# VHH binders against Ubiquitin fusion degradation protein 3 homolog (ufd-3): the designs that were tried, part 11

Target 1, 271 residues: Ubiquitin fusion degradation protein 3 homolog (ufd-3), of Caenorhabditis elegans (g5ees6r586to856)
Amino acid sequence: PLVPVPDFYIIGLAGKGEKAIAKLKELNEKQDAFQLNPDQINGLEELFVLPTSSNYSSEVTQSAFEMSLQWPVEHLTPVLDFLRIALTHHSLNSYFCDRERGQELVGRLIAILVSDPADVALKVLVCRCIANAFSHPVGRNLFASTELSTLAPLVVRQVLNEKTVLQMSAATALANWSLALLQQSEQCEQLGPKEDLLRAILNGIESVDSFGYLGEDAIIRLLQALVTVMWGDASVIRLAKNRNIAQIAARLKDAVSNDSGKNIARDIVEM

## First folded at step 20 (VHH; from i1 with F107Y)

Design o3
Fold by OpenDDE, look of step 20:
Structure o3 (fold): chain B 271 residues (1-271), chain A 120 residues (1-120)
Amino acid sequence: as target 1 above (271 residues)
Amino acid sequence: EVKLVESGGGLVQPGGSLRLSCAASGFTVVDYRMGWYRQTPGKQRDLVADIYSGGSTEYGDSVKGRFTISRDNTKNTVYLQMNSLKPEDTAVYYCAKGEEVLYDKTYDYWGQGTQVTVSS
């Protein structure tokens, strides 16, 4: 079943990363202060070769990210693409998402999302990094404890972008986020984070008259995020109803032809 | 391992319809740009249709209004519905997997191709 979200989505583990590697090398040549050495480049390349089950860990790779994440924002595309993969490895997830490093990472991601019509590719990759961070407990904890009031609205904003790739990436991040919060609430009865995420989503989408410009895949993921954050929680459901979730769900339903999407929307209304 | 397998090609009369399928394995199609290309002997491959992550689509000018690219995520399969076929649509059709709009519009993997012949 699609509801609640059955498992954390992991984005884009397939491929040889040839384009990313080529772009990384190209941009590396342009760097003055934070140029990577051959070992660091090799360390990053290994990320596309090793399966996530390998739990890859390398100080060289860590240093490569620490160095390259300091590049100008317009040069970060390949770096974030590698980071997206890195975050799916347990050890690297723990390294980048842990405490102070995690907060720094979140800050960097936020900075990219708030940047003026930045490269859509960067925003896509930010959302994918967020989504993939949820693949392990440390990443889950990082974003669960992060200021939802700041990051969540920014991610929701990306869902409403005209580019379906960005829509999908952002919606996937929200779906994973909802699942993480659902799991946490099952462990400890804290309703605040779920309500905050729901509010962020609703605040972003409630004024949208028609969702017809959204890709169906993105709509389905968004619906999954909504139903998952509401799942089994009377308080959150009540909040949603008070915010006219039924009408919003109806508009989303009208924008999808896929029966799975329609069913999720119906489920939301029937909660 | 990434694999793409096309099917559904064949001989059809002008004005007829075909539905091509591309069964993907080794990756989730919804996360990647998927495309259909066609090629005739001695010519370059031309874009027929693309579908992006999220659901956005693009079509070659010659097939707009006649062809539809779609995806079934549950089956991890990409489709090309071809209606109102013309003799000039005769070609080998290839399914392709590409990365998102992060870099260029090249594709990483290609299927073996399926022959489509439109003839009276």
Scores: ipSAE 0.842, ipTM 0.928, lowest interface PAE 0.5, mean pLDDT 92
Fold by ESMFold2, fold request of step 22:
Structure o3 (fold): chain B 271 residues (1-271), chain A 120 residues (1-120)
Amino acid sequence: as target 1 above (271 residues)
Amino acid sequence: EVKLVESGGGLVQPGGSLRLSCAASGFTVVDYRMGWYRQTPGKQRDLVADIYSGGSTEYGDSVKGRFTISRDNTKNTVYLQMNSLKPEDTAVYYCAKGEEVLYDKTYDYWGQGTQVTVSS
């Protein structure tokens, strides 16, 4: 079953990363203050070799990210691509998503999304980094404690972009976010974060007349996020109903031909 | 390791149908551009259909309305439903994986191909 989200989605290894490695090396040669040395580059390259379940981390690789994340925004694409993979490793996730570095990371991701760069790749990779941060407990804890009024609306806006890869990356981040908050609320640690995420999603999409321009996979992922954040929670379900979730679900249902998407949209109405 | 394994090719009469499958491993198909391409001897590889991350699709002009690309994300498999087949559809059909917004937008990986032959 697709709902609630059954496990965190990971946009992990997908080959040898030859293009990412080549681009990192090319842009590294253009750096003045934050140029990586060969050991740092080699440490990053290992990320395209090691499996997601590896406990990989090294001080050299950590320092490589600390240096390269300071590159100009127009040079960050390969850096974020490596960071996407790094966040799938428990030790590197824990390193980058701790209290201090995590707040810095979130602030950097917010700044990129606020700047609305013309290069859609940066926005895709920001959303993928957010999605992958949820793959381990420290990343989940970071985003469960993060002020939702700023970041979540910025991610939701990406779901409405014309490029379906960005729609999908953003919706995947929202689906993982919903699952993390569902799991947190089952432990009775916080009250309100699910309502805040639901409000962010509904604020972003309630005025959309037709979702026909969205890719069907992205719509299904968005529906998964909605069902998951509402799952088994009367107060969240009541909020959704007060925000006319049935009408929104009907518009989403009209935009999919897949039975899976239609079934999830019906699940929303019947909750 | 990225692997793409095509199946479903064969001999079919004009007007018939075939369904090609591309089973993928080593990555998640929904996050990448996946495509079907075909090649006849002595010609360049031509786009048949693409499916992009998020679900949008594109088709080559000669197959629009007859072919449908789709994927089953739970099986990590991409399909090409081929209807109203014509002798000109005879080719080796390849599954491919690539990026759509990162770096260059060329395909990174190709399957070995599956032969489709349309003749009486």
Scores: ipSAE 0.719, ipTM 0.873, lowest interface PAE 1.3, mean pLDDT 90
Fold by OpenDDE, fold request of step 22:
Structure o3 (fold): chain B 271 residues (1-271), chain A 120 residues (1-120)
Amino acid sequence: as target 1 above (271 residues)
Amino acid sequence: EVKLVESGGGLVQPGGSLRLSCAASGFTVVDYRMGWYRQTPGKQRDLVADIYSGGSTEYGDSVKGRFTISRDNTKNTVYLQMNSLKPEDTAVYYCAKGEEVLYDKTYDYWGQGTQVTVSS
């Protein structure tokens, strides 16, 4: 079932990473202050070789990310690609998403999202890092407790980009975010974050006249995010209705060809 | 393990239609660029169509307006609807999984291919 989000999405674990590795090495040669040593590079490469189930953990790999994340923004593409995978490993997720390190990571990701000029590749990878961070509890906690007024609108903005890869990555992040908040609210009485996420999404999309330029996959993930954050919560549902969610859902539905997407849109209206 | 299995090829008359399928396993197709390529003996493999994560598509010039690439995420399958087929479309058609679209356009996995023959 697609309503609500059945499980956390994990993006792109099947790639061999040959181009990413090559690019990392290329850009590493350009680094002066934070150049990686061969052991650090090897530690990163292991992320494309080892399955997520291996729960890879290495101090060398940790240090590699700590160093490479300090590279100029324009050089971070391969670094974020590795980070995307790293965050799916429980130990690395815990390391990078925990407490002060987690906040630092969020800050760095935000900085990339607001950076000018826009780099679609970097933004895609940021969104995918966010999405994949939700694969484990520490990452879920980090982003569930993050200032939504800052990060959520930035992610929503990416959903509306012309590039479908970015749309999909951002929408997936939102879907995972919604699921995390839903699960959290079921454990404790925290309604505020769900409302805040919903507001952020609606604020970003309510003025869109037609969603025809969005990829269908992204629309479906967006619909999943909406229905999930609303799921079983009378207050959130009321908020959505007061913000004309029915009309928004109708426009999203019109841009979807498959029945699954249409069904989610209908479910949103009927909630 | 990543696996791509093509099906749906065969013999068809000019003006006819075929639908190719690429069943993927070991990964989620929606997360990757998926592509159809075709190759004739002694010639280079050419792009027929690509579908990117999110749903955007690209087509080779020779097949625009006649071929449609699509994806069923629930079945983890990529399709190539081929209409108005011409003898020039005769080739082995390959399904491919792309690497991340953030780098050079490359593919890291390929299917075994399926023969399409258009002949009167």
Scores: ipSAE 0.848, ipTM 0.926, lowest interface PAE 0.6, mean pLDDT 93
Fold by ESMFold2, fold request of step 22:
Structure o3 (fold): chain B 271 residues (1-271), chain A 120 residues (1-120)
Amino acid sequence: as target 1 above (271 residues)
Amino acid sequence: EVKLVESGGGLVQPGGSLRLSCAASGFTVVDYRMGWYRQTPGKQRDLVADIYSGGSTEYGDSVKGRFTISRDNTKNTVYLQMNSLKPEDTAVYYCAKGEEVLYDKTYDYWGQGTQVTVSS
């Protein structure tokens, strides 16, 4: 669509999580210092059955994440899958994305992306956790205001991965980031962050000659991130034009066949 | 609650065309691997087409060039456009949802199936 999407993209519940639950229990048996007890496991399991309207949180579930997030990185896949869902609940989002715990969470997500794990699932889930963090105000404040210089470039790098699921997860995080910054600027005079996100995106993609290997849905989501961060902001639009946005948008447009993607690309250049 | 509902099956003449639809609820199709599979009596389900999160596609060898999988994210629906149909395409066609990089790559949820019959 031409108008910025009114709501954040959420990668929420999509089934009963039987595979995630089984893997969590399997890997829990391998833990030494940070093994979860049965109450903690039960607390995590509730995340796959409760809707976000329940606004689920408990001290047991909080402690389960505090322990399991300390597992070795090669064991974090199910933990991040549970965290993805937890961040859709207002109370758990507020808990994990507050000033102190949020700094620790962001640092861990950065460390995973910097390590560039061979397991693509970890990178996908990091991007999905970032995307879902934007679903509530505390998460929006944490990610939008704190980590543009470090985390945003790492997420942008994932858009260029060969796996379209990672492209899509990363582009979704960037689209939510753009929307959060747009909403923030409309609520108060906040300068700089939109330009910083735009620079991070352009720095990552400006040298790409052809986007033909990217999935079309991921390209459309990336175009949505670009149009949203530029929307109605003369200084951001001027920065984009100085960075050759017209040529970049043309290369993205060449890689999509549907009218929606082509129209977004045209809006970017005509803005 | 995840639900997949296929429609659009029926009887069609050889050389004809048919469009199958899979309406999804309880999740967003663009974020997951979606596929069409088909089964003849007494045989295993065969891959017809996959569409991955982000938009890449994969096709079974016998349908390449004739069938096209697509996704309308505004309607949360996956389609299978079937052209140049042959009697060998007669089967029950199933829509499926799964992961592509998490855990294992098997499909988690299947629709009820829709019958496609190609005969004169």
Scores: ipSAE 0.711, ipTM 0.875, lowest interface PAE 1.4, mean pLDDT 89

Design o3
Fold by OpenDDE, fold request of step 22:
Structure o3 (fold): chain B 271 residues (1-271), chain A 120 residues (1-120)
Amino acid sequence: as target 1 above (271 residues)
Amino acid sequence: EVKLVESGGGLVQPGGSLRLSCAASGFTVVDYRMGWYRQTPGKQRDLVADIYSGGSTEYGDSVKGRFTISRDNTKNTVYLQMNSLKPEDTAVYYCAKGEEVLYDKTYDYWGQGTQVTVSS
């Protein structure tokens, strides 16, 4: 079932990465500062060879990311692509999402989105990194504790982009985010973060007259995010209702043909 | 392991319809661009239709309005509904997995293909 989100989504673990590797090497040659050495490049390449179950980790790979993430934003596409995969490995997730490093990572991702790059790939990959960070507890904790007032609106904005790949990536990030907050609230009653996420989502989508331009997959993920963040929380549900969630859900429902999506929308209205 | 298995091909009369299926395993189709291509002997493989993550679609000019690409995420399967088939649609049809708009349009996995023959 799709309601609520049953598990965290993980994006794109099956790619060979040839293009990413090639692009990484190409861009590496252009770096005046923070140029990667052959060992570091090799460490990154391993991410596309080894399955997530291998829990790949090395100091060389860590250092490679620490350096390459300092590249100009326009050169970060391959780096983020590797990072997306890296974050699905438990050890690397823990390393990059922990405490100060985690905050630095979030800061970098925010900066990229704030810069509003023309290259949609950068935005997609940022969202996918966020989504995949939720694959492990440290990443979940990082983003669950992050200032939602800054990052959440940025991610919501990406959902509304014309490119369905970006829509889907961003919506997936939101869905994972909702699930993480839901799980946290079940452990310790915290109403604030869920409300904040909901507000961010609603603030972004409430003015949209028609969602027909959104891909159906993205709409479904968005609906999942909404229903999940509201799940079992009377306060959050009241907030949603006061913000006309029923009307918004109706518009989303109208934009989907899939019965599962329609059902989620109905569930939202009936909550 | 990534695997793509096409089915549904066969012989059909002009004006007829076929539905091709691509059963995917080893990955989640909704996260990737999925495509149908076709190839005749001695010719280049041509795009028939793509479906991107999120749901957007792209079609070759010769099949627009007649073919529809879709995806069933629950079955991890991609479909190609082919209506109003013409003799020129005769080809081996291949299912492909690729990355979306991150890099140049490439596919990293292909199925073995299924023969579609349109003939009176």
Scores: ipSAE 0.839, ipTM 0.923, lowest interface PAE 0.6, mean pLDDT 93
Fold by ESMFold2, look of step 20:
Structure o3 (fold): chain B 271 residues (1-271), chain A 120 residues (1-120)
Amino acid sequence: as target 1 above (271 residues)
Amino acid sequence: EVKLVESGGGLVQPGGSLRLSCAASGFTVVDYRMGWYRQTPGKQRDLVADIYSGGSTEYGDSVKGRFTISRDNTKNTVYLQMNSLKPEDTAVYYCAKGEEVLYDKTYDYWGQGTQVTVSS
């Protein structure tokens, strides 16, 4: 079944990353400060060929990200592409998502989304980094317990973009976010976090008259996020009903043609 | 290892239908641009249909209304439903995987192709 979200989604390896590697090397030659040395580049290249089970990490690779994340925003596309993969490795996830470095990372991701860059690839990769950060506990703790009032609304705005790849990347981040909060609430009582995420989603989409321009897969992922954050929680369900979730679900249902999407939308109404 | 395997080609009469399948392994199709292209001997590949991450689609002008691209994410498979086939649709059909916004728009991986022949 698709709901609640069954496992964290990972936007993982899809080849050897030849284009990302070539672009990183090209942009590295343009750097005045923060230029990477060959060992740092080699450390990054290994991320595209090692499975996540290898749990790759090295001080050289850590330093490569610390240097290259300081590149101008218009040069960050390959850096974020490498970071997306790095966050799937437990040790690198733990390193970058710890309390202090994680706050700096979240602040950087917020700054990129707030700047609303013309290059949609940057926004896609920010959302993919967020999604993959949820693949490990330290990343879950970072994103699920902080920045729900700032970062989550920025991610929700990306769901409404005209490019379906951004819609999908953002909705996948929200689905993972919902699952992380669901799992945390099952371990102990926590007031507020699931309501905050639901509120961010509803604030962003409640005024949309028609979702017909959204890709069907992105709509299904958004529906998965909504059901998952509400799952088995009467207070969250009550909040959703008070925010007219039935009308929103009906608009989403109108935009999908397959039975899976229609069934999930119907499940929201019946919760 | 990324692999794309096409199937479903063959000989069909004008006006008939075929469904092509592209089984993908080594990545998840819903996260990437997937496409069908066709090629006649001595010519470049022409776009038949694209499906983008998130679900939007585009079609070549000569196939709009007759062909439908879709995917089954549970089987990690992309389809091309071809209706109202014409002799001009005769070609080798290739499945392809690429990015849509990162780096460049070229496809990274191609299948071996499957022959479609429309003839009486």
Scores: ipSAE 0.687, ipTM 0.858, lowest interface PAE 1.3, mean pLDDT 90

